# Designs tried in a protein design chat: VHH binders against q9vxt7. Part 6

Target 1, 187 residues: q9vxt7
Amino acid sequence: MPRPVLLIHGGAGDISDSRIAGKFAGIKQALRSAWGLLSPDNGSGGGSALDAVEAAVRSMELDENFNAGYGSCLNTSGQVELEASLMEGRDLRAGCITLLRDVMHPITVARRLMEKQRHTFLGGAAAQELALATGSERLQPGALVTEGARLTLKEFEDQVAQGKDPFFARTELTDDKPVPKTDPSGE

## First folded at step 1 (VHH)

Design N8 (framework vhh_5c3l_4)
Fold by ESMFold2-Fast, scan of step 1:
Structure N8 (fold): chain B 187 residues (1-187), chain A 128 residues (1-128)
Amino acid sequence: as target 1 above (187 residues)
Amino acid sequence: QVQLQESGGGLVQPGGSLRLSCAASGFTFSDYAMSWVRQAPGKGLEVVSDISGSGGSTTYADSVKGRFTISRDNAKNTLYLQMNSLKPEDTAVYYCARPGVGAYAETGSTYVTASDYRGPGTQVTVSS
């Protein structure tokens, strides 16, 4: 049987070496949060896999590097929109939220969609209605956006316009040396 | 469901060549960076090579630089590792992997998954 799977989208545009280090730190913190919940040494009888995954993502959603115009939402010029997805492996249940604005924890909305609604995908106004109905607070527009993230998005758009492909592909447990941004020659 | 399946392993003599393939399914292959990872008898896991979603960027472990070439065919959802000038030290089970952190090729946006995905592996034995 498949185990729970979570996909977290983060990082808009070109990512500097210093910001890469920050993302790795955020990912490590999220994984530590999840591990603490699942570990037998916790003494609380452990947590569910869904609880662990939600805790990890919520940790990342509070990280400054993860709360500005990320993932597929980058295609909306002049707008910052968030997405989150998760899946339960046993029942193959899934929750996917897209085009959500001004909510601190999109992953919690995705989980509530999976658990309490019959829809697998929800976006825009319907997603915002679900968030509010299930206890999320509406933040002031722009509260989740950093100036650094905006600049990074612009730099990424410039690189894409020049035919470059940004590179950032390391596991949390791999070598933490700086990753090259691009290699237009290939090898 | 993410699935990765390696093929192309076997027995070769020192100095020989092999080409490994990995068939990927259950996700948009071109959006994800991919890796080859190996485990030699009695040793831990070693990341051999990485490639970006577009194929525009590659990296190699010092132990294989100049001998191995990673590539991908996004139209076929397939990852490759061309291994030349094989040495007895290259004897290992080779795994295709989708890393737990990466970047989407189109947008450069980073992502993280709960864990790495790896295939069941393919055995490479280099022996005289």
Scores: ipSAE 0.000, ipTM 0.112, lowest interface PAE 17.1, mean pLDDT 63

Design O1 (framework vhh_8k46_1)
Fold by ESMFold2-Fast, scan of step 1:
Parts: C-alpha cells; sequence; structure tokens
Structure O1 (fold): chain B 187 residues (1-187), chain A 127 residues (1-127)
C-alpha cells in the first residue's frame, strides 16, 4: 500500500447510548495520537508502526472509557492489575507484561521489555522493577481506580456473595453520566 | 478437543477435608479464568469459587468463604479446590469450568462467562 493504515479496536459489546459518545471521542483521540506518526499529510510521516500502536494504546490507557490503565476493572482487593503485549513482524520480537500495578502505561513497559531485555514475558515484582528502571513513574496506590470501576466491583461482589453466577451476568456502571476524569498524576 | 477432568471427590466425615483437582487440556490454560460449581440432587447448580487467569483474584460464595481455598498451577494446567471443615450441606457433584471474567471492550463494563465444562466429581459429607 502507498500509505499506511491504522486500525484500532475500541470495543463492540452492547453499549448504552449514554456511553457511546464518550467511547467514540476516546477512539478519535487515540487515532489522532497515532495518525501523526504515520500520516505524510501531517508532516510527521515516517514514524514506525510500533510508535503508532504505542501512542494509540497510551491514549486509551489515559481514557477511563477503555479497560486499559486508568479506569481498569478492579481485582477483589480493589486494585488495578495491568497487562499489555506488543509484537513486531520484522524480527519476530515480543514483549508481554502482566500483574503490573501503579504504572500509567503498561504498553510502554511491554515495548521496553521487547527492546531492552532478553525475556519476552514478565510479571509481578520483576515487571514493577523493569517499569521503574526504564523510566516509568510509580503512581500513588489507587490513582488508577475510578468510581465506575468501584461500582462494577461492588455489583460483582454482591452477586458472588449471594451464591449467584456472576460469570453469566454483566456488571455495568449504574451512573448514566461519565465518571469525572481525575489526572492520575495528581496534578 | 477441550477436556476438563475433575477428580478428588469421595466420602468424608463432617469436619473433614478434601482437595479437588481439575486437569485441563486442549486450550491455553493460562488465558482462562477457572471456576468451581456444585449441584446437589434436586437443586440448581450454584457458584462455589473462581480464580482469575493469573491467580491474582479469587472469589468465593459466602457459604464456603473461610473454609474453601481455590488455587491454580499454570505450569501443570490444573486448578484446585481445598475444602476444609466440610459440612453435610457441601454434599454435591462438583464441576470445574473454564471461561473468562474478561473486561469488555466497553471500558469499565465487566462480564464473565464459562465456555468449557468438565465432568463432575462427587463429594459426600456424612457421618
Amino acid sequence: as target 1 above (187 residues)
Amino acid sequence: AVQLQASGGGFVQPGGSLRLSCAASGFTFSDYAMGWFRQAPGKEREFVSAISWSGGSTYYADSVKGRFTISRDNSKNTVYLQMNSLRAEDTATYYCAAGSWAYTSEGSTYYGSYDYWGQGTQVTVSS
């Protein structure tokens, strides 16, 4: 193809009309963040496909409307556990991060694993160490938790406590307006 | 083909312990959440316990909380249910299931589903 194309999957479940606008705006922002790295029309053409993918995912990690980074669903301890994976076709390299906490951009850690380390898969304490060693800032505990995520966890826990099968039921935000965004850096 | 083989059931006295195992094959075990469900004669199937794909989250029905512990060994493709302080009410056929409590691509919407079910193992708690 004479010009690169970027495709981003922003979700395809049953979304209420109240959430569609926010999610669509988030997809536009992710595309905007990545497009300048690929598009010759913006004078920024010549960025790598990896740079574009990382930029798009980082944009989604900051957007509470996506289950990536900020606003991710909570484990039973009320904490965010993050994962990200990235691969390239040129050298068949890959980086996969799991069980990462209190880091804004897991996708960037996955890329650094792919580029800087001999390992292709890293989790837990080792992933935390890599994130900090390669320039990620450790966020305050709870910085990635949103009110929407807390409501979702509570609904799930209520079903579990009652002996109901929560795994065949969706748990959703009960607030029809978007949860106010808070800068996770605390600025 | 996907296979889930539950084992470890048997007869036990009240207050006793049993460890159930579920051996999985035919899919990438570490990508799936695992759950235990039980069904007593004439009753609906009920949720007992579940563990996330990584083992980082565990869930328990209130009826078993504090007595049962779920765990997994991804290197062995096996999920376990340690059952302590067993009661007559725990008598049931126990089933393991593989699925996802994945987050939807709808942001903060959460869902879970079980795509694969195993053969059951009978647990009888009686004096």
Scores: ipSAE 0.000, ipTM 0.239, lowest interface PAE 15.5, mean pLDDT 67

Design O10 (framework vhh_5j56_2)
Fold by ESMFold2-Fast, scan of step 1:
Structure O10 (fold): chain B 187 residues (1-187), chain A 125 residues (1-125)
Amino acid sequence: as target 1 above (187 residues)
Amino acid sequence: QVQLVESGGGLVQPGGSLRLSCVASGFTFSDSDYYAIGWFRQAPGKEREGLSSISGSGGGSTSYSDSVKGRFTISRDNAKNTVYLQMNSLKPEDTAVYYCAAEYTFLESGEYDYWGQGTQVTVSS
């Protein structure tokens, strides 16, 4: 029987030297969250591979060093729009969620779509209704927005106002200092 | 969160009428294709049975079980976010706890995802 294997990727894009340590710490925390569900050494060991993957991604959704959930980049309207995808290897079923707002864990919504519905892809209002219907709490507007995300949007707006292409002239965040992570899901 | 609260139950004489209400929170009935609301009942020692449903899509398509067709009417008040069950010509065998339940139609599970707490209806002399 092979050992469980997990592969975690911290996302694509520009990574400053100052953020590498934070991303590595976040990846390690995600792996610890997932491993506890699979490994009997931690006293649990009853989780499925899907449970482990969901736990790892949920950990990253709480970590502002990743563009997934809390601390995600803002759209041009200053809002967090979330996406997540999940695939089951046995039957190649997938769940893809996009344009989701005010929900802490898009990966959990993607899993519910994959497990409960034959459609693979859901976005916008339909994704929000699925999240609500499957047990997600609607967060207060702005709960997923961080100061870092606001600064990144402001830099994009400033570049546009100066007649520059923000995709080619984007600067790093001016404040790389982390804020202690708080779960914005509330109950 | 989606929540449902039933009201309007009570004691009624055979041949009498009651109107049950189901107030929804966490979603709206206005032009939503995403939820169907059903009424169910369960008497002591019997299986839970489905009585009626109303869809969130279109003009609010309705259905009824044979045991209540012609006696019960389901309706929706979108302004109050409430579904009603008008029960006429009540019989002693209608005595049960009545539940409303909501199904998210995109799940295609055929099962209801959210249930109210229930309201007791007793038909007796």
Scores: ipSAE 0.000, ipTM 0.211, lowest interface PAE 16.0, mean pLDDT 70

Design O2 (framework vhh_7sr4_2)
Fold by ESMFold2-Fast, scan of step 1:
Structure O2 (fold): chain B 187 residues (1-187), chain A 123 residues (1-123)
Amino acid sequence: as target 1 above (187 residues)
Amino acid sequence: EVKLVESGGGLVQPGGSLRLSCAASGSIFSINAMGWYRQTPGKQRDLVADITSGGSTKYGDSVKGRFTISRDNTKNTVYLQMNSLKPEDTAVYYCATYWTYIESGGELTYDYWGQGTQVTVSS
């Protein structure tokens, strides 16, 4: 049987030194979570490739250094709206979720859609209903919002109000120019 | 662009069996629901069976226990095994693939259909 191989992509090519340590630590933790399900020698080698991918993405969804789940960028109404997609290589199955709110793990909802529903794509209220019907807990409104995300939205709004292109206020491939979604010295 | 080609239809005597196949070309087979429908002259198409990308199945009331739907995502093919055939099963059988995008404002379903294959159950 070929040895398992897992590749995770976690961000920009031009990341500043001050932020790279946090992103590297997050990628390592995601890999450790996934590898434990595939590796036979650490006592947990019974997982599928799908289980491994879900574990890695769930790890990243909890980490404010990634634009997934907790700490995600806000819409113009100051809310976190989440997306996740999952495809299983073994069976070529897929599930796609969009416009999901107040749920910690969109990737798990995408997996439930793939496994339990006729439909491949789900958004908005229907995605919320599936998440709750399939075991996701509804978080308190605002639980996924960080102060850094609020500041990023404020800077976006300020640029729009000034008639400027807000492109540089968004998450970019370089940390030298994007508006930070986390603020270590915030309000 | 998706194309569906049915095969395996024909004339069979009551109590006989047929296996229908539907080969899909195009890039969305693996993520789409696949189904079999049938139509007799002057009537609406009725669901025979469908199967999701994940393998969940649904059957029309008149065929439960006699027909089995299955799919092979690596071959882009869906199958319908038809056992204990009755004269009432005589119809044109259509393969279909469909997807639905669901949002808080509503639902949009898009479907593709094959040309159909005739199944005739007669002595």
Scores: ipSAE 0.000, ipTM 0.224, lowest interface PAE 14.0, mean pLDDT 68

Design O3 (framework vhh_5c3l_4)
Fold by ESMFold2-Fast, scan of step 1:
Structure O3 (fold): chain B 187 residues (1-187), chain A 125 residues (1-125)
Amino acid sequence: as target 1 above (187 residues)
Amino acid sequence: QVQLQESGGGLVQPGGSLRLSCAASGFTFSSYAMSWVRQAPGKGLEVVSDISGSGGSTTYADSVKGRFTISRDNAKNTLYLQMNSLKPEDTAVYYCARDYEYTVTEGDTLTFDYRGPGTQVTVSS
């Protein structure tokens, strides 16, 4: 019987050497979190493979080195709005969550949506209600905001104020999750 | 195809404990949220507890919170309900159910597509 395969992706852009150590440590932690959940008897798909994927993403959501959950980039109102998606291939089931606030693990909310099979996409108030109804705690406002994310938003606002097109600058700023101790000078 | 079979019910005195089990087959158990649902004599169905496919999220009805614990063993395709400090009001047929539908539009109504035949729990002296 085939063993489950788990692959995770921590980013696709060019990253500086100073950021790579944090990302590799985060990836290792995510894989460690997932590994213990892999069952040799679940080769027909799903099951412990979904648990492993959820555990890996939850680990990344806690890690400020990833643009997911804690430390995510801020909207123009200075708030963290979260998104997550999950799919299984055997039954083509999916769950997608967007515009979720003050919840640590949007991937867990996406999985609950997928498991209930009524909706594949929820956002805003509906996503908040599902998160609370399925056991997520509402965090205090600002709990997911980091200094790095605040600086990234400020830089975006400064570009807009100068009449510059922030699209490409915004993409570059959001390639990696800002860290709390990021030096604005780049050194 | 889909089968759910409860066991572990019986007669118990107030303050006692029971552990219910539900054996699941015919689907990938760990991919579905599962519920324990009960029906007391002369009353409607009450969702007692719900657990995510991973077991990472659980919910409980206010009537059982702090006394009942839902858990699952995905390697054994088995759902459990540990019932402590049982009260006469807990007397009901307990059903294992596979979660089917959740809708915010209908007041956060949760439904299920399959349930077992049920197991009787009687709490009396």
Scores: ipSAE 0.000, ipTM 0.262, lowest interface PAE 16.6, mean pLDDT 70

Design O4 (framework vhh_7mjh_2)
Fold by ESMFold2-Fast, scan of step 1:
Structure O4 (fold): chain B 187 residues (1-187), chain A 123 residues (1-123)
Amino acid sequence: as target 1 above (187 residues)
Amino acid sequence: EVQLVESGGGLVQPGGSLRLSCAASGFTFSSYAMSWVRQAPGKGLEWIGRIYTSGSTSYNPSLKSLVTISRDNSKNTLYLQMNSLRAEDTATYYCARDFSYEIDSGTYYFDYWGQGTTVTVSS
């Protein structure tokens, strides 16, 4: 009798009261999608742990309440850039994707990287090529952008325009003087 | 094919002003934030500032009083106006397409860079 243990985390920063209900509903839906693959009593039991994790993350990627796929936070250019990773526990194989654009399910691309390629990390143009080569559809530019994400970016831009640069705000909260970073904190 | 080509560099005297240009092609320029970055001889990269798609700007606090970034979307061109140039402003200046995520502590993320244009401040 399978007795799976499944833990997922919703992405995103601050959660307002009005968004809390949506977050809980999304988490429950993701868990239900994953549980359906592992439950012996609903006729779909016996799916792998990998299948369950992919199903849960795909559910969250479709839900605008999560910072994954549809509804992700925008970069400074108003775009959604995606990342996903997963690991197979038994053999410790991993697949990690970064800097992916216009693809609904980065987690599926990460799984295909793990299962079909020698690489464990892939980003940018190479990740785009893998996604398209392995059956992902390229979405129309802007398809992953929500009004909520646009409003968050606009609020940030407005604060910067008022001289309330996040670098200055960080200095106010700590004794550290903000120093611009020259590259991402990591891949 | 994405291309960024800087121009306008050269020898300038201390206290002088200079405007650099960056000609963009191969993408919808108006849809992207753009940054300027410089590298002085023997030093690392230093972020100068960015301009958002809206035209709003954000600057490195140490450089804000010396520079102004602007864009002309009808010409697919990014500009860096520099005033009161000092010997320490001698560097290669790059334009870059900007995908940084401010919401996660101001991480810098650039996918395409120009080849750079050199500015030498010397008497």
Scores: ipSAE 0.000, ipTM 0.223, lowest interface PAE 15.1, mean pLDDT 70

Design O5 (framework vhh_8cml_1)
Fold by ESMFold2-Fast, scan of step 1:
Structure O5 (fold): chain B 187 residues (1-187), chain A 124 residues (1-124)
Amino acid sequence: as target 1 above (187 residues)
Amino acid sequence: EVQLVESGGGLVQPGGSLRLSCAASGRTFSSYAMGWFRQAPGQEREFVALISWSGGSTDYSDSAKGRFTISRDNAKNTVYLQMNSLKPEDTGVYFCAAESYFDYLTWESEYDYWGQGTQVTVSS
């Protein structure tokens, strides 16, 4: 049996020192969540690999330091709209979910799509129906919204109102941040 | 980089008003979100108000809502904090800070540039 490999991504962009600790703790927690399911001695490779990936992503969906569930950025209506995708290499199966609301773990819905449906991609009302039909709890509207996500949406709208690309405006702000030297030897 | 200098602090009686100014010098003032923070002796620094880089978005602490107004003039590289209905608990050193980073996707902000502070005392 091949040895399983788990890869997780902790976000993109310039990360401040104060947030590095949060990102590091979140990554460590995601790995801890997956570790018991990911073992060189486990002969069920395909199933244990999917379980490990799902557990890691579920951990990140609960962590406001990651844009994956709780604390996600808001749409223009002030709502959290969720996306998740999952692939299984053995049979080249995949499940992709978009435009999902009020569900804590979109990665679990993506896995249920992969396992129970012929379709690879599902969104909107159909995704919501699948989530509820397969055991996801319906959260109260607004449960996934944080004050930080609201402020981010306000800033995005402010930049658009000024006729600017919010992506490029934020890139400029990041470039102005003082950073320590990358080479500790000074070379 | 940016340098920040606060002014407008002083002694005022309860119920009075005061306007603080924060003059910025250096590159890219209009690219920064700007905040006001305060600190009383022996206490933790606390957030007071925030204004986005364009001035279109503002946020306030619960103690500041309805009494304080943050504004900015990018042509003058200046941020203002208009403080009305001042109370003794508003006493402290007020600091201006420039937010150097705000991540659209992860919600993260950090303040790297700070002024020296200006003293506000509300007492009879």
Scores: ipSAE 0.000, ipTM 0.088, lowest interface PAE 21.6, mean pLDDT 66

Design O6 (framework vhh_8k46_1)
Fold by ESMFold2-Fast, scan of step 1:
Structure O6 (fold): chain B 187 residues (1-187), chain A 121 residues (1-121)
Amino acid sequence: as target 1 above (187 residues)
Amino acid sequence: AVQLQASGGGFVQPGGSLRLSCAASGRTFSSYAMGWFRQAPGKEREFVSAISGSGGSTYYADSVKGRFTISRDNSKNTVYLQMNSLRAEDTATYYCAADLYYEDSWEYDYWGQGTQVTVSS
């Protein structure tokens, strides 16, 4: 009798001390969101691994502590560009979305790609069209941008303008070693 | 944004059956996980059943497992609860709910108007 298993990845990279508590709380909330769709009792309940994964990722996409959706790192134009991917184990079907803008839940678009399209990978205008065609609402420009993300981009731009490596931004303020880049949602 | 209308309640004898419907208005119905909850007078609200947006996953409270079946028709923007072998303890107002973004401990974003189910001899 198999039991449901759920694995959540909270991102890798440098995280400031002030973000640790928020990221940990966000991981717990994502697990709660997904677990309700799986029946731990009797090891059944018709739970779908895809539905559970989608729920967990959607929770993280709403949480500014994760580099997914709301609060994502900005490109050089000050915009959030989104990506998401998921896979189905049995049929080895996959959906991968990149360069998506102004959509709250890229993971849902990736799932629709896997379920409804021949292509495994979609980006840019084609991804945008799929999102709208499959029921995603287009958000107001800037809705996914946070103050933390704006500050991280400004720091990057300032270092580049000074001819410095932006990933070693604090090296000049320390005598002996590079200091890792810090951002509000992780690397 | 989403409006939900529950219907199909009524009076039924023990052992009888009822089918509840929840009609949703608005775009993106297939993006919503849908749930049924119930509340009897003087009792807390209780989870009954849930179904994912695609219909690929269903979940049931132990008290209704094997007696109730949840289903949805995305072409009609409707979710259903088929209730069989009804008992006096199933008497409650039944509510449908939609979760668009995420849930935390079974909290849902949009709630429909309730429909009363009374099981009595």
Scores: ipSAE 0.000, ipTM 0.107, lowest interface PAE 19.1, mean pLDDT 66

Design O7 (framework vhh_7sr4_2)
Fold by ESMFold2-Fast, scan of step 1:
Structure O7 (fold): chain B 187 residues (1-187), chain A 119 residues (1-119)
Amino acid sequence: as target 1 above (187 residues)
Amino acid sequence: EVKLVESGGGLVQPGGSLRLSCAASGSIFSIYAMGWYRQTPGKQRDLVADITSGGSTKYGDSVKGRFTISRDNTKNTVYLQMNSLKPEDTAVYYCATEFYDSGEYLDYWGQGTQVTVSS
């Protein structure tokens, strides 16, 4: 049987040593999560390549070191708005979710869209309804907001109030770009 | 269908320790991650800790260094060892599992267990 292959693309930028260590650990955990589905050694094997990609992204969505799910950067209204996309190579199917709130795993919603509905792109209230209809729990508003994200937003607001350039302020406070969410993972 | 049974909640004084347990039963074949979330009175639900089937762990910002998540795969049980408890840790703690079964990903939540830290 063919060996599974998974490639995860990280964002480039001037990243602090502390953030680099956290991202590296997070990438390792994502790979372990994917391998757990593919390996029968711990009773969780039997997944496809699509299953492995979804598991890796779900791991990153729980990791505050990635701008994906828990710990995501806040919009100007202080809310987390989630995005995820997934493509299946066999039939070139795709699922894209945007403007999703209060759901832990937008990648799973994107996969459910791909598998259960004819639409390839869904956002806002329709995405919320799909998430709930397909088994996601509605989290309390703000459940995905970390103290780090709140401090980042406040620092951004303080710098803007002091007349600093929003572009430079944001670059200093969010030194990482989100990890791409693809199947297969992008280069 | 997955059933989660939580235990170990209770009342403890500041600086004390408590161990939460969450036993999974039913369709456990495809469980690849289990974790704990908490909701404090008047606040939103936050991630406490997560552990994959391979043993990789993640912790929420406020509990790093004090709480330890672990798993016993022979019992299909996840544990949260809570040390150096603070009044701010008072919350309802929910067990959650992520799994894949029959082409579907589903998240299951426990009923919640109360943890109260007070002198």
Scores: ipSAE 0.000, ipTM 0.090, lowest interface PAE 20.5, mean pLDDT 67

Design O8 (framework vhh_8cml_1)
Fold by ESMFold2-Fast, scan of step 1:
Structure O8 (fold): chain B 187 residues (1-187), chain A 122 residues (1-122)
Amino acid sequence: as target 1 above (187 residues)
Amino acid sequence: EVQLVESGGGLVQPGGSLRLSCAASGFTFDDYAMGWFRQAPGQEREFVALISGSGGSTDYSDSAKGRFTISRDNAKNTVYLQMNSLKPEDTGVYFCAAGEYWLSDTESYDYWGQGTQVTVSS
């Protein structure tokens, strides 16, 4: 049998030097999460390709430097709206989620759709209902919003108010802040 | 209400063995990956071992590999960590954790126990 190969994608082309370091660290963490499932040397029991892909994407969803979950760009109403897609080659199963709010891991919801529903694509209220029904925890409103995302939205609003091309406001910000460490108490 | 309760910690001599247990309640146990993490004084919480919901897949930190064995009994809603050839460097508070997927990062675990103390000393 051929050995597993993992391909991973970074989120953006226009990035600052500060964000480059963060994205590189995030890619390494995602590869470690996914490779551990596939590597026989670690004693991991040959996890599925779906498990590996989901692990990599979940890692990136926790990382402010990727536009996949925590730290995602805000819409004009100041909200984070998420999407994720997943496909299994063996049975050609697929799941696609869009317009999801207040959920940490859209990729997990996409996998639940693929595994538990006849639908391939869900968005909005239906996607949120599936997330809650299949065990996703609802986050407090604003939990996925970062200061960087707020500043980007403000710059967009300022450009629009001045009658300027809002493309400049969508440029990735410099002086990216590291993702805060998780509280060990969990409270 | 979700609860994870650890037991089996204690004082042991270098080269000795301990078996930790974690009793789970309040969720569908076999749908969740289970992990063990540890924290030494002044250090960050670090990954030790994990096991998939079915028990078919396990992973270990480099420091635990070859010495520790994680297992689970889904009929009893319990996960175990068998620790052999213990070293002073293994001293710390050991935490049981539950998450939807078997990953080594702390952020992937939704539920945590209060911890049990392991001390390896002569």
Scores: ipSAE 0.000, ipTM 0.102, lowest interface PAE 18.1, mean pLDDT 68

Design O9 (framework vhh_5c3l_4)
Fold by ESMFold2-Fast, scan of step 1:
Structure O9 (fold): chain B 187 residues (1-187), chain A 122 residues (1-122)
Amino acid sequence: as target 1 above (187 residues)
Amino acid sequence: QVQLQESGGGLVQPGGSLRLSCAASGFTFSSYWMSWVRQAPGKGLEVVSDISGSGGSTTYADSVKGRFTISRDNAKNTLYLQMNSLKPEDTAVYYCAKEGYDFLTGYYEDYRGPGTQVTVSS
């Protein structure tokens, strides 16, 4: 049989040279976590595709260099709101979570939704209730916020205060490039 | 088809040296980062060292810094690991690895050789 293939997305937007090492290390860690579950050659072997995907995403959710879980971009109120989704090809099952707050691993909640509930999509209060009911701990407010994420929000606010459009390369006001979606490097 | 074959392992006394080699084929060797990864008995995999496609950038695990040196010869499609001042805790199977992330497709394929045994004991 063909060797397993993994698709990993490390975020959108520009990345600074000063942060490339951290992002690269995080991607390698996520891929190794997933690969260990799929490859007998790695000494672990035998895991499902869902186990591999969950392991990779959980690794990235702990890594502040990725826009997932810890270190996620902030809304205009300075808070983290999380999304995660996954799909299984075998039975065409899916789980999608949105507007989740104060939970470390949204991907695990999405998997629980797919496996334990009749719904395929949950958000807000219902998603929070599912997370707590299926073993997620409620984090203290602000636990998922990093200095990098705060700096990114501040840059957005400063652009708006100056009459610039931070999301477009061209506006009636300026020809400024879009604000990066990730990589809050201040270097 | 990607093929990786390690050689150069063996038995050495503490304080000794070994040089591992990895013959690579089936891909454009100079375009990819290469790694040495090891697994000690009863332990998980540990990344020992990485080297960029050009050889201009290298990294090392804290456990081997100052003792091990990674290098490559792109003309010969060969990766090397020079291991000096070997310690009993360096005893492991050493694997040559191609960590292939294709940024055009977003797909990752991780290839390893069959490994070569390094035993450090008196």
Scores: ipSAE 0.000, ipTM 0.103, lowest interface PAE 19.8, mean pLDDT 68

